VHH binders against 5'-methylthioadenosine/S-adenosylhomocysteine nucleosidase (mtnN). Designs and how they scored, part 4

Target 1, 252 residues: 5'-methylthioadenosine/S-adenosylhomocysteine nucleosidase (mtnN), of Buchnera aphidicola subsp. Baizongia pistaciae (q89aq7)
Amino acid sequence: MKKEIKKNYRIGIIAALQQEVQILFNKLKNYKINKISNITFYIGNIHNIHVVLAKSGVGKVFSGITCALLLQKYKVKFIINIGSAGSLNKNLKPGSIIIPTNVCYHDVNLTAFGYSIGQIKNCPKTFLSNTLMLKLTEKYLFENKIKYQKKLMISGDIFIDTCEKKSLLKKRFPKAIAVDMEAAAIAHVCYQFNIPILIIKSISDSSDINAADNFKYFINLASKNSSLVTINVLQTLFKNTKNILFDNNNRC

## First folded at step 19 (VHH; from y2 with A96T)

Design a2
Fold by ESMFold2, fold request of step 23:
Parts: C-alpha cells; sequence; structure tokens
Structure a2 (fold): chain B 252 residues (1-252), chain A 122 residues (1-122)
C-alpha cells in the first residue's frame, strides 16, 4: 500500500530560461503544454506529484506575472524557484548549491520614506523561504553529503558583471552570498498570496567582468545541479507525504 | 582525502612561457569540469580558465589567446600552458573542480591546494 499525493495538490516550479527548466521538463509524465503570451507552462507529473513547470523569462516583471498565473490560474499550492545565480561570496564557485533562507530586492530604494534599503512599501525587509521545505531539502542534502549555503540572496533587474557593482552590493547587503534577477519578485508574489516558497539555485558566475561568459558556459551545469536537487526534493516529498500541513512562511 | 598539487610556477621574463600542472587525487577527475584560478597579492581569487569533462574550454578575457587549458584524464592531471606572459599575470595559481550532482560521488569539492607561484619579472 502506497501513500499517495492528493490529486489537487500542485507544485509550481519557475525558472527564467529553457536551460533551467529542460531537465525537469524531461522528467514530466503525461504532460500538456500551455502558452500564455510568451510564458510557457508544462503541466504534468514528476514522481506522481502534480507539477506545473513554467519558463518565465528573465527579470522581476516576467517572473512576477508567471508566479501570479501559477497561483491564480493553475491553483498551485507551493512554489519552487530554480535556476542559476551569481556569487557574492569567495567560497562559492560555479556548481555550488544555494538554498536561500530569505531573499530581498537589491534595486529598491525607498529610504527617503523611512524604509530599509531593499524594502518595498507594505512588505517585510526580506521574504522568507518555507521552513518545512527547507528542512526537507537540508535532510536530502545532508544524507547525500552535498554541501550548500543557506543565507540571504538578493534580486534585481541588473545582471551584475563588474567589480564596482559587486562591491556596492556587498556593502549594502553584507549578509548576501548570491544574486539573481527573479527570486525576490517570485517570493514577493508568494508573500502577497500567502503561498509557501522554496528557492534552489546553483552558481553560474562570480558577478565580475567575466560573468556573462561564465554564465553562458556554466548555465548547463548550474541548471543540472539546481534541477537534480529539486527532483530529489520532490521524490523525498512523495515518499514522506500524505495530507500534511504546510507552515506559513515566517515574516520579518 | 582530496589532493590538488599545483606545480610548474617560477620566475619568467615578460613575453615568456610556463606550463602549469595540477595532479589530482581523491575523486574521479574525468567526471568534472576543472578550472584554473589565480590570486595576486592583496586581491581575491579570480577565475582564469575552465575545461569541461568533455573537453570544451573557456577563458577569462584577460588571458584569451595567451593561455591554453588542457587535461589528461589517464594521468588525473590538469594543465595550463601560458604564453606571452605579462606583469599582470603574476599570481598564485590554483586548480579546482566544479561540483556535478549527477556524479553521485562524495568528495571535498571545496578543497584548495597551496597553489603554484608565477612571477613575471619587470
Amino acid sequence: as target 1 above (252 residues)
Amino acid sequence: EVQLLESGGGEVQPGGSLRLSCAASGFTFSSYYMSWYRQAPGKQREWVSVISSGGSTNYAESVKGRFTISRDNAKNTLYLQMSSLRAEDTAVYYCTSHYDLSSGEVYDYDYWGQGTLVTVKP
């Protein structure tokens, strides 16, 4: 006798680029493809879990629209954001795995109105990842002796490719270890709709003068690592799942 | 258990050449992307070049056309052929692997050796 996932539970998985979704797409069973504007949705099953996989496009607006559609049109119950990130930490090289505990914007400045740098009005300073899914992911990683970092990641509509930009971000966000262009926007949407989020990234570059070339070269490795962690998290969820309660994200 | 033994550094005239080697052990060398990094005094480590498990290469803009990365999987050895050396190439050079989760192998992929010093004379 097997414990089965409820048919109506859906997990939404978002990445910006085809390379970042391709491995998960290859694992989908009994899938359909829906396109809305330039956003592609792949609806199917991975390890008997109902998944809606979305290729959003790059940046805050594309990922925000895609996340909202996953939540409202496809009634997704949990969001996983995957893909690549640039490193802000010398101990993180291409292929390294990042499971952020929290994310915030790096290109929001409402300090003239009394908010903290990176904080948007009516939002917490940072958006939190779901605690239960973080614990489940850490269990998988620990059991397989896979190293990872779980600190702050920051997002903005700027590809960080100079020492000047990198240094400014490290000064303004000293706890940040990585940077991307989607995660905070997706987490922001999830916060607004009270939907739990998990973020799984792998490093593709060091956010320096070579970042664009490194990104192009390492995107497939980073995508592989983030996707394989995600697939194994889904498998662990299936093995341990029945009708369980998900905690709300902690909010700051 | 992981060992990365860089060698081949030394003092060289501007415009000269050196060949660096990195002898690897404690992991399945042929399965991974391998890179050279370098660190000049007072600066952070920076990426120099990478070679994939399949032999595809890429280079930092500052070394393109002057450096050639290669690997010998039978000897578990990574190489960096450096030519047309400049004062700005003075640094300690390190090799490292890039983790690939599909390998299923457990090893210390965050290991850094002592490196090999390259000094380009004035």
Scores: ipSAE 0.760, ipTM 0.901, lowest interface PAE 1.0, mean pLDDT 89
Fold by OpenDDE, fold request of step 23:
Structure a2 (fold): chain B 252 residues (1-252), chain A 122 residues (1-122)
Amino acid sequence: as target 1 above (252 residues)
Amino acid sequence: EVQLLESGGGEVQPGGSLRLSCAASGFTFSSYYMSWYRQAPGKQREWVSVISSGGSTNYAESVKGRFTISRDNAKNTLYLQMSSLRAEDTAVYYCTSHYDLSSGEVYDYDYWGQGTLVTVKP
């Protein structure tokens, strides 16, 4: 009987804003706080699972740094990116849940060198969410009759608050359903380090002229929904992803 | 089954007033944020106003000072009082809820009613 080595490992959860991490923070037990260059790490336990929750700040650089630190300093085995996003789909409204299958940059353009729009040199066209983690999350959502969408999300250091900007994104990325400022950077770092990522977002605005007002008003709702999904799937993820997490480490 | 029935639309002159109603059923109305949206001909649907379960409100800049959102939880009804109407306010108006996972309630939060047409014409 191969003693299933109860491998204890850490999960990283990352969001940009205080509102987006607050609910998870409130669930943390025996936590310690560490601050690095305006990034806050909350190290503790949720449901007896070791979690490092990180408030990264807004944008690609903060998110990237935060993710790298989660991976290298805190040695988390996989990343969950949570928080809010703007809608690029008419069927998504504030409070709607999305679990993107993949993510790419919308503010990257190396087409002059033969790359697809949004594609970074020596990277895939899009960064993929972990298939198993997505399936597990979908199962939860399905069993609880929670509606969601799972398609492409795009990210960039631009807050989308005009119809013109929105239209341009839709034209360039017709399959994209949502836009944020962090997910692609996080996924990129995960890709670079061969670490699985799951993205769980809720819509805060419609990425139009009313985006700023909607964001301010709905950020708490979006944060809540994203966080609650995360909390509810965390144990399932922890239990069922062990095999994929530790098999990859033996290849290094 | 979720139902949202908008009413109160019609034709009105510029500067006029209308009061829209949205009768909600099939979910716990009082637990959710409720919004008005509108869609003008040839344009995308746009957010107009929102009201929380606690009565906190927000408005699109284009309607601020002219429209007032309110709710009657006892009647499961959302309202939009429109004043100083303009030609650009011409649209089909829709009401919708915003899903809150903390409610624990399962319902079709993606449901949209048929809407009510508001035409502002001289």
Scores: ipSAE 0.918, ipTM 0.962, lowest interface PAE 0.5, mean pLDDT 95
Fold by ESMFold2, fold request of step 23:
Structure a2 (fold): chain B 252 residues (1-252), chain A 122 residues (1-122)
Amino acid sequence: as target 1 above (252 residues)
Amino acid sequence: EVQLLESGGGEVQPGGSLRLSCAASGFTFSSYYMSWYRQAPGKQREWVSVISSGGSTNYAESVKGRFTISRDNAKNTLYLQMSSLRAEDTAVYYCTSHYDLSSGEVYDYDYWGQGTLVTVKP
């Protein structure tokens, strides 16, 4: 057990906004702050686990750059993407917890070249969350009687705030339960570098005419729920780092 | 066992007022954000208003200035005071809680009651 504590594996945790990282930041010990452009990295320890917590900024480009820096500059072993999402499903209200099994873009359309809607060339139809990280997280949620949903989440550089946009996304992606602006880009980077990813989100709005107001009102609740799930599974994920890397969804 | 018992609905003339109540039990009412939702026939359930555990409120744009949400934590009761009612407000109204993991409490936060029907006569 003492030998496990001396391992120096780094875990990357990424979200877009200060409110989405604040609870984890408050748990950091002996930390340094490094800012590169509009991206902030907090390097420290949560429960003696070496963590690089990143505030990326909003959208695919900011989150993609941030993820690449976590992988190449800080050499993290796996990624946890946290934060808030808009609901596409009538059964998800603010505060609900989701752990997507897969993600894809909603603003990519290469069907003229034979790809599925949302699919990037030379990539799978959807990017998968790591199976073992999901199972370990589901075990925690089940044992503590915490309700959650999984399935598809979709990402794009559009905040969805009209019934028209919401309806179009539900038509194009009938299995999608939620929408955000970061997860697919982060998963895309992880796919390219064969790095395991887990995505833990909580609902902040219903992607309708009231979405911006609800986002502002519920962002703290959603951030609390996603952060607390992350904190409560972090030690178990860290202890299983070798198995997570070995059993990553990607093929050799 | 969670219970959310909505009441106070009825038929009202345009411009009229109603007060809805939601009696809550089976969870620590004072710890959670509480909302009203409504569902008109043939439409999806939509958010109407929210009040935090500390009493801060917010409203859907369509009801802002006409509806007032409040709570009485001693009575475990949520209220919606509705005024200047319009035909578009006709719906079944439901109350619900928003899950807060920091509570450590296990309850059915996905529960929906029967609701209370509000009909604004033409």
Scores: ipSAE 0.764, ipTM 0.904, lowest interface PAE 1.1, mean pLDDT 91
Fold by OpenDDE, look of step 20:
Structure a2 (fold): chain B 252 residues (1-252), chain A 122 residues (1-122)
Amino acid sequence: as target 1 above (252 residues)
Amino acid sequence: EVQLLESGGGEVQPGGSLRLSCAASGFTFSSYYMSWYRQAPGKQREWVSVISSGGSTNYAESVKGRFTISRDNAKNTLYLQMSSLRAEDTAVYYCTSHYDLSSGEVYDYDYWGQGTLVTVKP
């Protein structure tokens, strides 16, 4: 039973928007669609790998609920968060690829109680991406000569579309290279359930006055890049994580 | 090796016009989104305009109606026609590509050109 489970465990892939899941959906075979409230789950296989693809909706609550459902209802063994992000780094432009090492909230502040900015009570300062999965992804990117950055990403229920907002984030989180609205919530849920997470994002905008226009224009490109990296690394992740994912002693 | 060489910058009076060019090499120019950015003294680099491989365009609100982005794929050249120039348009202008993983091409898509200076003053 354990051997069969190891061979056929499910991977959860989660993104907020239809554009962000569409490419993976197009690759999905033998699929069924389930809807829970305003959340859509696509259950099928990619490259003979069992995958549950989820369109969560925008923001922390939708992404959190979606992730929890992936873990509890569909019993996925690790999560890949994909999609678009705003740049906080001058070297990251629309289409650039990032694989964050860690993620935290930018709209959480419990400093009055001695916590670091962005830190939730009884949680680490940041939520970590799984080291093995990151290494495997880096290997792929390196072998294919695809440039990327791996640093802190921050998340919150705020679309960053002004210089003032951007500057504030950079001041509070000087190491952050990108901002989105979902990743920290997903990572938080993964942390709570002791499930590994990998984040693969592509830049859609520069988190400034032009952010909305850029997002609308570049969302397809960002979605494409994020999705294709995911598709290309999926088999490698599946093959190399089978044993580790069933070890209860392993954390993200 | 990727090269992006901007040209056409100079000094102009307010209300004047200027046409910038960006000569691209080292990648399949026609396959990629191309953008113009600019950086004014003491300010952050900002996006100005983009054009897709298919010719779809978008502009920053600050330049809409005044600037026109275009491309000549046969010449591997990106253009920015600027009209009704204002003092606030003074900046170094840069061209850059946006990487598309589906292209299968490998090149330094993080590359930025040296830029070309546009100065708008009376």
Scores: ipSAE 0.874, ipTM 0.943, lowest interface PAE 0.5, mean pLDDT 94
Fold by OpenDDE, fold request of step 23:
Structure a2 (fold): chain B 252 residues (1-252), chain A 122 residues (1-122)
Amino acid sequence: as target 1 above (252 residues)
Amino acid sequence: EVQLLESGGGEVQPGGSLRLSCAASGFTFSSYYMSWYRQAPGKQREWVSVISSGGSTNYAESVKGRFTISRDNAKNTLYLQMSSLRAEDTAVYYCTSHYDLSSGEVYDYDYWGQGTLVTVKP
């Protein structure tokens, strides 16, 4: 690649919590730190790739604002959402890796107006992860014999810590394998700006009565796994996605 | 090949005690978080306790103060000492590891053993 004219661009990486960004931060070189409205941006390089790492805070609004700033202020070309998630699947336990194919809200309901549960007005039923980026990530995981799942993830401003809440989500979204509080908002913003998104999460809890305890205990493990996958696939993504990043068809 | 062999289950009266063991093989046992789970008849599997490679522990609220998780890395064995057992503790108990990508080790971390049955009844 040394002889090729490389289009230089920035990648945005976003997570909610300090634990979730810490490993990536530790890999940043020549970085500067900017804070905007209690959101922290780490601007630097990983593997000589320009990266803006962002600690958003918890929830849809913080993550949405953060993503918008990454796109508009820092002009990143695609987004990687990393961090932890709660499991909605019996085969996923703390430490498990997921790369969702799509994401939607679980706390949105416009069914009274004919929309699907989780669907925002004038938006698709679900927001899609970029297909090429997923394939590249899958290749990495496969080559390294890392087990993972790629299905629907759901997001909302509700921490799932009861069997009742979990059951309700599973009933409404039977295909969903995990739940968090940020991914759908980030994907929504990406959709609005026609920017590709990749989601790489690791499970921290089982979204049940023990969710809070498990989260506190396993957040570092989940953060580690999510971050390391991201770090290891970053160069591949950078190298192989240039063709889709500079045209008008970026969401697929 | 990963193996997790749970043992020590049996029938016990309320207030009684049992000690479960999990013999692990096929991976570097000492490198990973290990947990106990249990599944009661007709119920979903639930987390019970975890221990880190460094020995830090955490417990489900329902078993806190009654159960003690421990490990012997030299023997590749996980333990669960159960005391003050209750009827609601009746379940098949399973041990499992938690995947850590930083280990660099390739093994079937999704593996579950057959479990050991604990029955608490008068």
Scores: ipSAE 0.919, ipTM 0.961, lowest interface PAE 0.5, mean pLDDT 95

Design a2
Fold by ESMFold2, look of step 20:
Structure a2 (fold): chain B 252 residues (1-252), chain A 122 residues (1-122)
Amino acid sequence: as target 1 above (252 residues)
Amino acid sequence: EVQLLESGGGEVQPGGSLRLSCAASGFTFSSYYMSWYRQAPGKQREWVSVISSGGSTNYAESVKGRFTISRDNAKNTLYLQMSSLRAEDTAVYYCTSHYDLSSGEVYDYDYWGQGTLVTVKP
């Protein structure tokens, strides 16, 4: 049963935009395309790992619906959220890689009812990334001397493009290094279903007055970096899973 | 060992021109997007302009139409031609690369040089 579970691992990979999924789509083998509403699912294999790649659309609602469908319709065992993010840290320039340890909303305020800023009722203050997959990703990055940041990322349905909005977020969330529009919603769904999540993002802009232009300009670079890290994480996971299956066969 | 050497700064009158250079070494210059950033006294570092490995450019709104970024891949050099300079352009200017994992190259892409000071006289 344990052997069956590991052989049948299905990994859901979700990003908002075609640019953010295109490189992984190009690596899919024996794939099928399913569309549900405006959400596209690509079902196939990358490095012999069963993958459901999803293009969700932008924002919390699209990404939440997409994640729920990955979990319930396609029965994925693990979620990887990829794509781009805006920087809240002066040292994170476009192309930089982040693998957040935790995420929360920046556009939720239930403080009138005693919750922390960003906290949803009946949820933790932040949603955690899976520790094992985070360590596996860090090992890959460290061994290849690829620099990255490993801190809080925040999400909301607001594209941050002014100094005033950026400053407010830094004040309310001083530990946050990056901002996006999907990760916290995806992590929230994973929390509800007790499914592990890994988040791999690359910076596309600095969340300032130039953010929209930089996003348009850098989205392909950010997408390339997040996708290539993800592909290498999948390759490492496949090798570990194959070793486990080989060990089980030797135990007969 | 990454090295980025900015030069060409100095004092100019409003409306004047300067050309900044950035000599790059320790990585495959032609493979990467390159940018200019600037930091005015008491302000945070801000992006100014970018040029891709293929030569496509983009500019911060504040400098659009006045600054021109270019690169010479044979000389591993990035340039910023500045014209119609204003007092708000006074800053230390830095060049930098943008990491691209597809290159397969390992280098310190978080390296920042000392920059070159541009002062536009009041």
Scores: ipSAE 0.761, ipTM 0.905, lowest interface PAE 1.0, mean pLDDT 89
Fold by OpenDDE, look of step 19:
Structure a2 (fold): chain B 252 residues (1-252), chain A 122 residues (1-122)
Amino acid sequence: as target 1 above (252 residues)
Amino acid sequence: EVQLLESGGGEVQPGGSLRLSCAASGFTFSSYYMSWYRQAPGKQREWVSVISSGGSTNYAESVKGRFTISRDNAKNTLYLQMSSLRAEDTAVYYCTSHYDLSSGEVYDYDYWGQGTLVTVKP
């Protein structure tokens, strides 16, 4: 396995909020900062891995634009979406770790045309996380005895802050364990460009009447947990000789 | 092994007061955020209050001004002082920790205690 990723092979890490990117930013070496509109890109290295860290802003459009720019402008070959999410599962509380297997929109409805709820035209029902990356992440979490869940996540441009909203989501997506505002958009862009994606989130709130208060209070904890898992996963990936994702000679 | 043992529940009249306790073991109690949750019959579990390792607190709007969360790190105990209790406060109350990966500590942070029942009725 190559010790260093070539300059033309970068990993993109994307989160919505400053709190969510701050820890990784603090780990960046030899970094440059670039702003495109209200999107901030941090170009540098983490443990000799070329990384472009991006603060996208909140919501599908900002995250989608950010991801597209990462792919086209900065030519990243792998995307990691990090940050916080709301819980849709009673076993997930603030600070809990999730690594979704797949993601879809909860605010998309083309059922009138025969599509599944959450499905975009000419797209799969859900967008998949990269299997190899998930396995490697699981290996790390297992070896470190860190509990996590890996199921469906859903995304939309709605902050879930009522029991009614939460219940509706659970009814429509009974397998979903968490909700955010960015992951599906990022995954959609990755799908469009045939780029693998990994999602690492930590829970910030309960997606109910207390969601706003919890989010404000726990965003730092969630951001920290998500970021530290990400940093350690990156290290694990580069220590693993079986990992072919960072080999420029291999197709993602 | 992680243990969380809630106590102090009981029956109380509206306007009354109760003090709940949660005895924690199996992890470094003083290093973690601790929360109280409650679950009323037929309802989903809801967050009630949280206290950081540094003592910062937050409360659900429904209990703000009536409940006070505190902790004794020397005793590994979390408390919830409840006052001006209402019928809608009737629930099983649970304490729980919030995992912090930066601690480096490994424990079952998904653990929930058995809870303690609070019943507010005339």
Scores: ipSAE 0.869, ipTM 0.939, lowest interface PAE 0.5, mean pLDDT 93
Fold by ESMFold2, look of step 19:
Structure a2 (fold): chain B 252 residues (1-252), chain A 122 residues (1-122)
Amino acid sequence: as target 1 above (252 residues)
Amino acid sequence: EVQLLESGGGEVQPGGSLRLSCAASGFTFSSYYMSWYRQAPGKQREWVSVISSGGSTNYAESVKGRFTISRDNAKNTLYLQMSSLRAEDTAVYYCTSHYDLSSGEVYDYDYWGQGTLVTVKP
């Protein structure tokens, strides 16, 4: 079923680390801070849109818990996952913008039961980003001449930091252009609750022997880029929220 | 129009030194992180070194202690001082910027110049 995006909807925005949420936090108006366990929520407004910004912690479990809390406790109607990613695509350098069309796990293997690599039972092969929000984001990027890549991104509880790990992922997921540790888990939760998701990432490293040092060196640049794209998407959403229909493309 | 003009390459003996330069124009050079990359024939382009807008540096493990990156913001020029050169350093060397959306500047940040060839003789 299709649903309208309304100006009074709460938008949930998730990233793992403080650096990845800080710029959005700085734009938050009339905010309060709430902590549940080790997860921090910042509740307020960006450009007159109700936002719950969450610092989840790293990995599938932290990001999954955070997403579920955003959906059930804070009643958010749309999820944006932001932050950094490692590159699996040649020519993607730190600072590059990634807007994944779909995500899946790289550390799930139920192929013994006839599923595709990365696929969980009773789930689609990949989890889809919301098509209308992707088109909104692409319009903003195109109008501002900002280059970006869209395609598959993969997630798992492994920081990819060797050429062997990178090569194995490219072999198993030849369409994947980037890797992180959160997006597929967040998308999985959104799929279960029929909530649209948008994913906006920027490259912090190349998933190779230098990845950890480059991550530490570039995390602030990547966080800045993903946050600024997100802020502009929120501005565009505020201007165009009447009669936008959610399609249910998180279900195949 | 963005230009990145690499120069200073050439043939050297093993253990030798070269200084590479990259003259940049068409964007606000001082605002961006700048890197050197290299590409040997038949191989993928690989990162070599980076210097931030504030002067902080980092290096690939394969070149630490042998290469030094620097920048001259008044001349819009990036440098790579290479020493103790080895056969494995033979490649075309490129400079590039890292996109920073906060600048508000529209330019071709994905531009790659022709590079400069470094050949370390057997």
Scores: ipSAE 0.746, ipTM 0.897, lowest interface PAE 1.0, mean pLDDT 89

## First folded at step 20 (VHH; from a2 with S97A)

Design b5
Fold by OpenDDE, look of step 20:
Structure b5 (fold): chain B 252 residues (1-252), chain A 122 residues (1-122)
Amino acid sequence: as target 1 above (252 residues)
Amino acid sequence: EVQLLESGGGEVQPGGSLRLSCAASGFTFSSYYMSWYRQAPGKQREWVSVISSGGSTNYAESVKGRFTISRDNAKNTLYLQMSSLRAEDTAVYYCTAHYDLSSGEVYDYDYWGQGTLVTVKP
């Protein structure tokens, strides 16, 4: 990779909602806005780092399309998925930070064909976050004494707002600590294109009967926490791009 | 070190009232969202109410119109005024702060106070 290319590569940052991208948007300099269908791309720089920030919309299809466009149209070199998630862990409450080690679908079931629950045909059981990016993020969190969890997160096109739904997910995915509607789709696209992904989420609700109310109330807090972690770690990630881009063993 | 100390629990009859308090220390209380949670015997902990630093409030549907959350920032104290109490309100009540990265403070997500028991029975 040429030095010029290394210095000028773009980072893709993707979230579903306006609240989730707003803080990063406010940090963008020299930006332009492109809209493709119902997807908004903000092209600019943060701390002199080229960034394409994308508001995808909710769900697997929007997030998948958005990620693919980031990779193919804007030629980003790695993806950061940010935003909010529902808690599946009693110790995670609104505002808590998570950096999932891996992600899979909870609304996929090909068990009839011998696959694990949540596993897509010809895909791994779970999609992995980039190891180096995770380590760099953990270092930041540790140095700043920020509490966090890193375990499995699950995704699906279902908003979890009942105890029954939550219990079922916990039964099927006992190691999962959070649930959202986008991360697995984004990670899946990254896997297909051999692009590293980092996921930084903050909890908005407890995935129970109060989930909708909590989400509406805490989305700004969750968005803020997720975004600020991202902003603060962005330079570190950028500086280590050589290792991220050229170490294929850490892509997933 | 973050400390949250709940008090004010006790036994009351259905239809009665009770006021809970939560004394907070070890962080800038006024900057944080504060919530009440409760856990009934054999059930999962559930969110009850929240109040922002600016005083904006939200409530679980099950307690709307009956419970009122408030705060005194000068005293670093969170309150929950409960009225029209029902048997199903019986639980240990906990207060908690929600972490805000912009605060610059350290917060232990795993920290919960001892709680205060509220028993509603005839």
Scores: ipSAE 0.836, ipTM 0.920, lowest interface PAE 0.6, mean pLDDT 93
Fold by ESMFold2, look of step 21:
Structure b5 (fold): chain B 252 residues (1-252), chain A 122 residues (1-122)
Amino acid sequence: as target 1 above (252 residues)
Amino acid sequence: EVQLLESGGGEVQPGGSLRLSCAASGFTFSSYYMSWYRQAPGKQREWVSVISSGGSTNYAESVKGRFTISRDNAKNTLYLQMSSLRAEDTAVYYCTAHYDLSSGEVYDYDYWGQGTLVTVKP
């Protein structure tokens, strides 16, 4: 029974860049490497949990393809998206931890057809993170007195690096605290396949004129923080494997 | 408890120099990336410079070549040497730490001290 649970449950972990996956890769045991096109998959174990770790590449298309392959080829049971994000909130400096409750695109506009800015036709206004995975993560963070923020994060195929672009996004998405280039696409795929998602990000820049330089400087710190939260969430899931891994709800 | 005590501000003429200090306590100073931020009256706080635990530095474009960040881990002190000061550098300057989960420490990394005022006369 224990063997069946471990054999049947894989956790997909996806990030865009090598720096964002490296710490988790270093913890993989007995791993294989599979490549499909320019996407690399590392299949192995972290703390006796079956994991498929994927380096997707930057942006919505790379992340969407990678997520679909994790779900359909590798049969993962839930997705954790990790990595870095730019801040839209002045209280979030590099290193800060974010676990978004929901995500949407910032570069989708179907308002001419009566949809909200960022909303895809026939989809909800935002894609939700899984409630049980969020509560588990928040319990870990609270018990260890680790500060974090939750709320909306937005995604698009634009690196936000000017005060003008940042200000426009804050006007269009006043609830958004952070911006990245992958999370909404990954969540969109998970929505389509009814797979739970958790998003764990750390701030690498402030989405302003210094953003590219700060991203390069802080990417390793942000990657460390997002990875270490993820590792501890995996350990918590391992303790509760039967109850958590069978729960596939994405409800609020 | 975390404390960050900025000092060394004052009035200076354009082109002048000042050295800011930040005395840190309540956390393992040497383990953290440390930054200076500044806030001009009526404006939002903005990042100025960072130094990693290993001594690697970075600067906002507006201060490159004019400001130098440094740290003394034995004294738990962060410094900002400011040269070629301009009117637009007038602000309250703050130091801060960037969270590092590997530290295992419980600290308020969102803490901001009172800062130290730098005034560059026109």
Scores: ipSAE 0.711, ipTM 0.886, lowest interface PAE 1.2, mean pLDDT 88

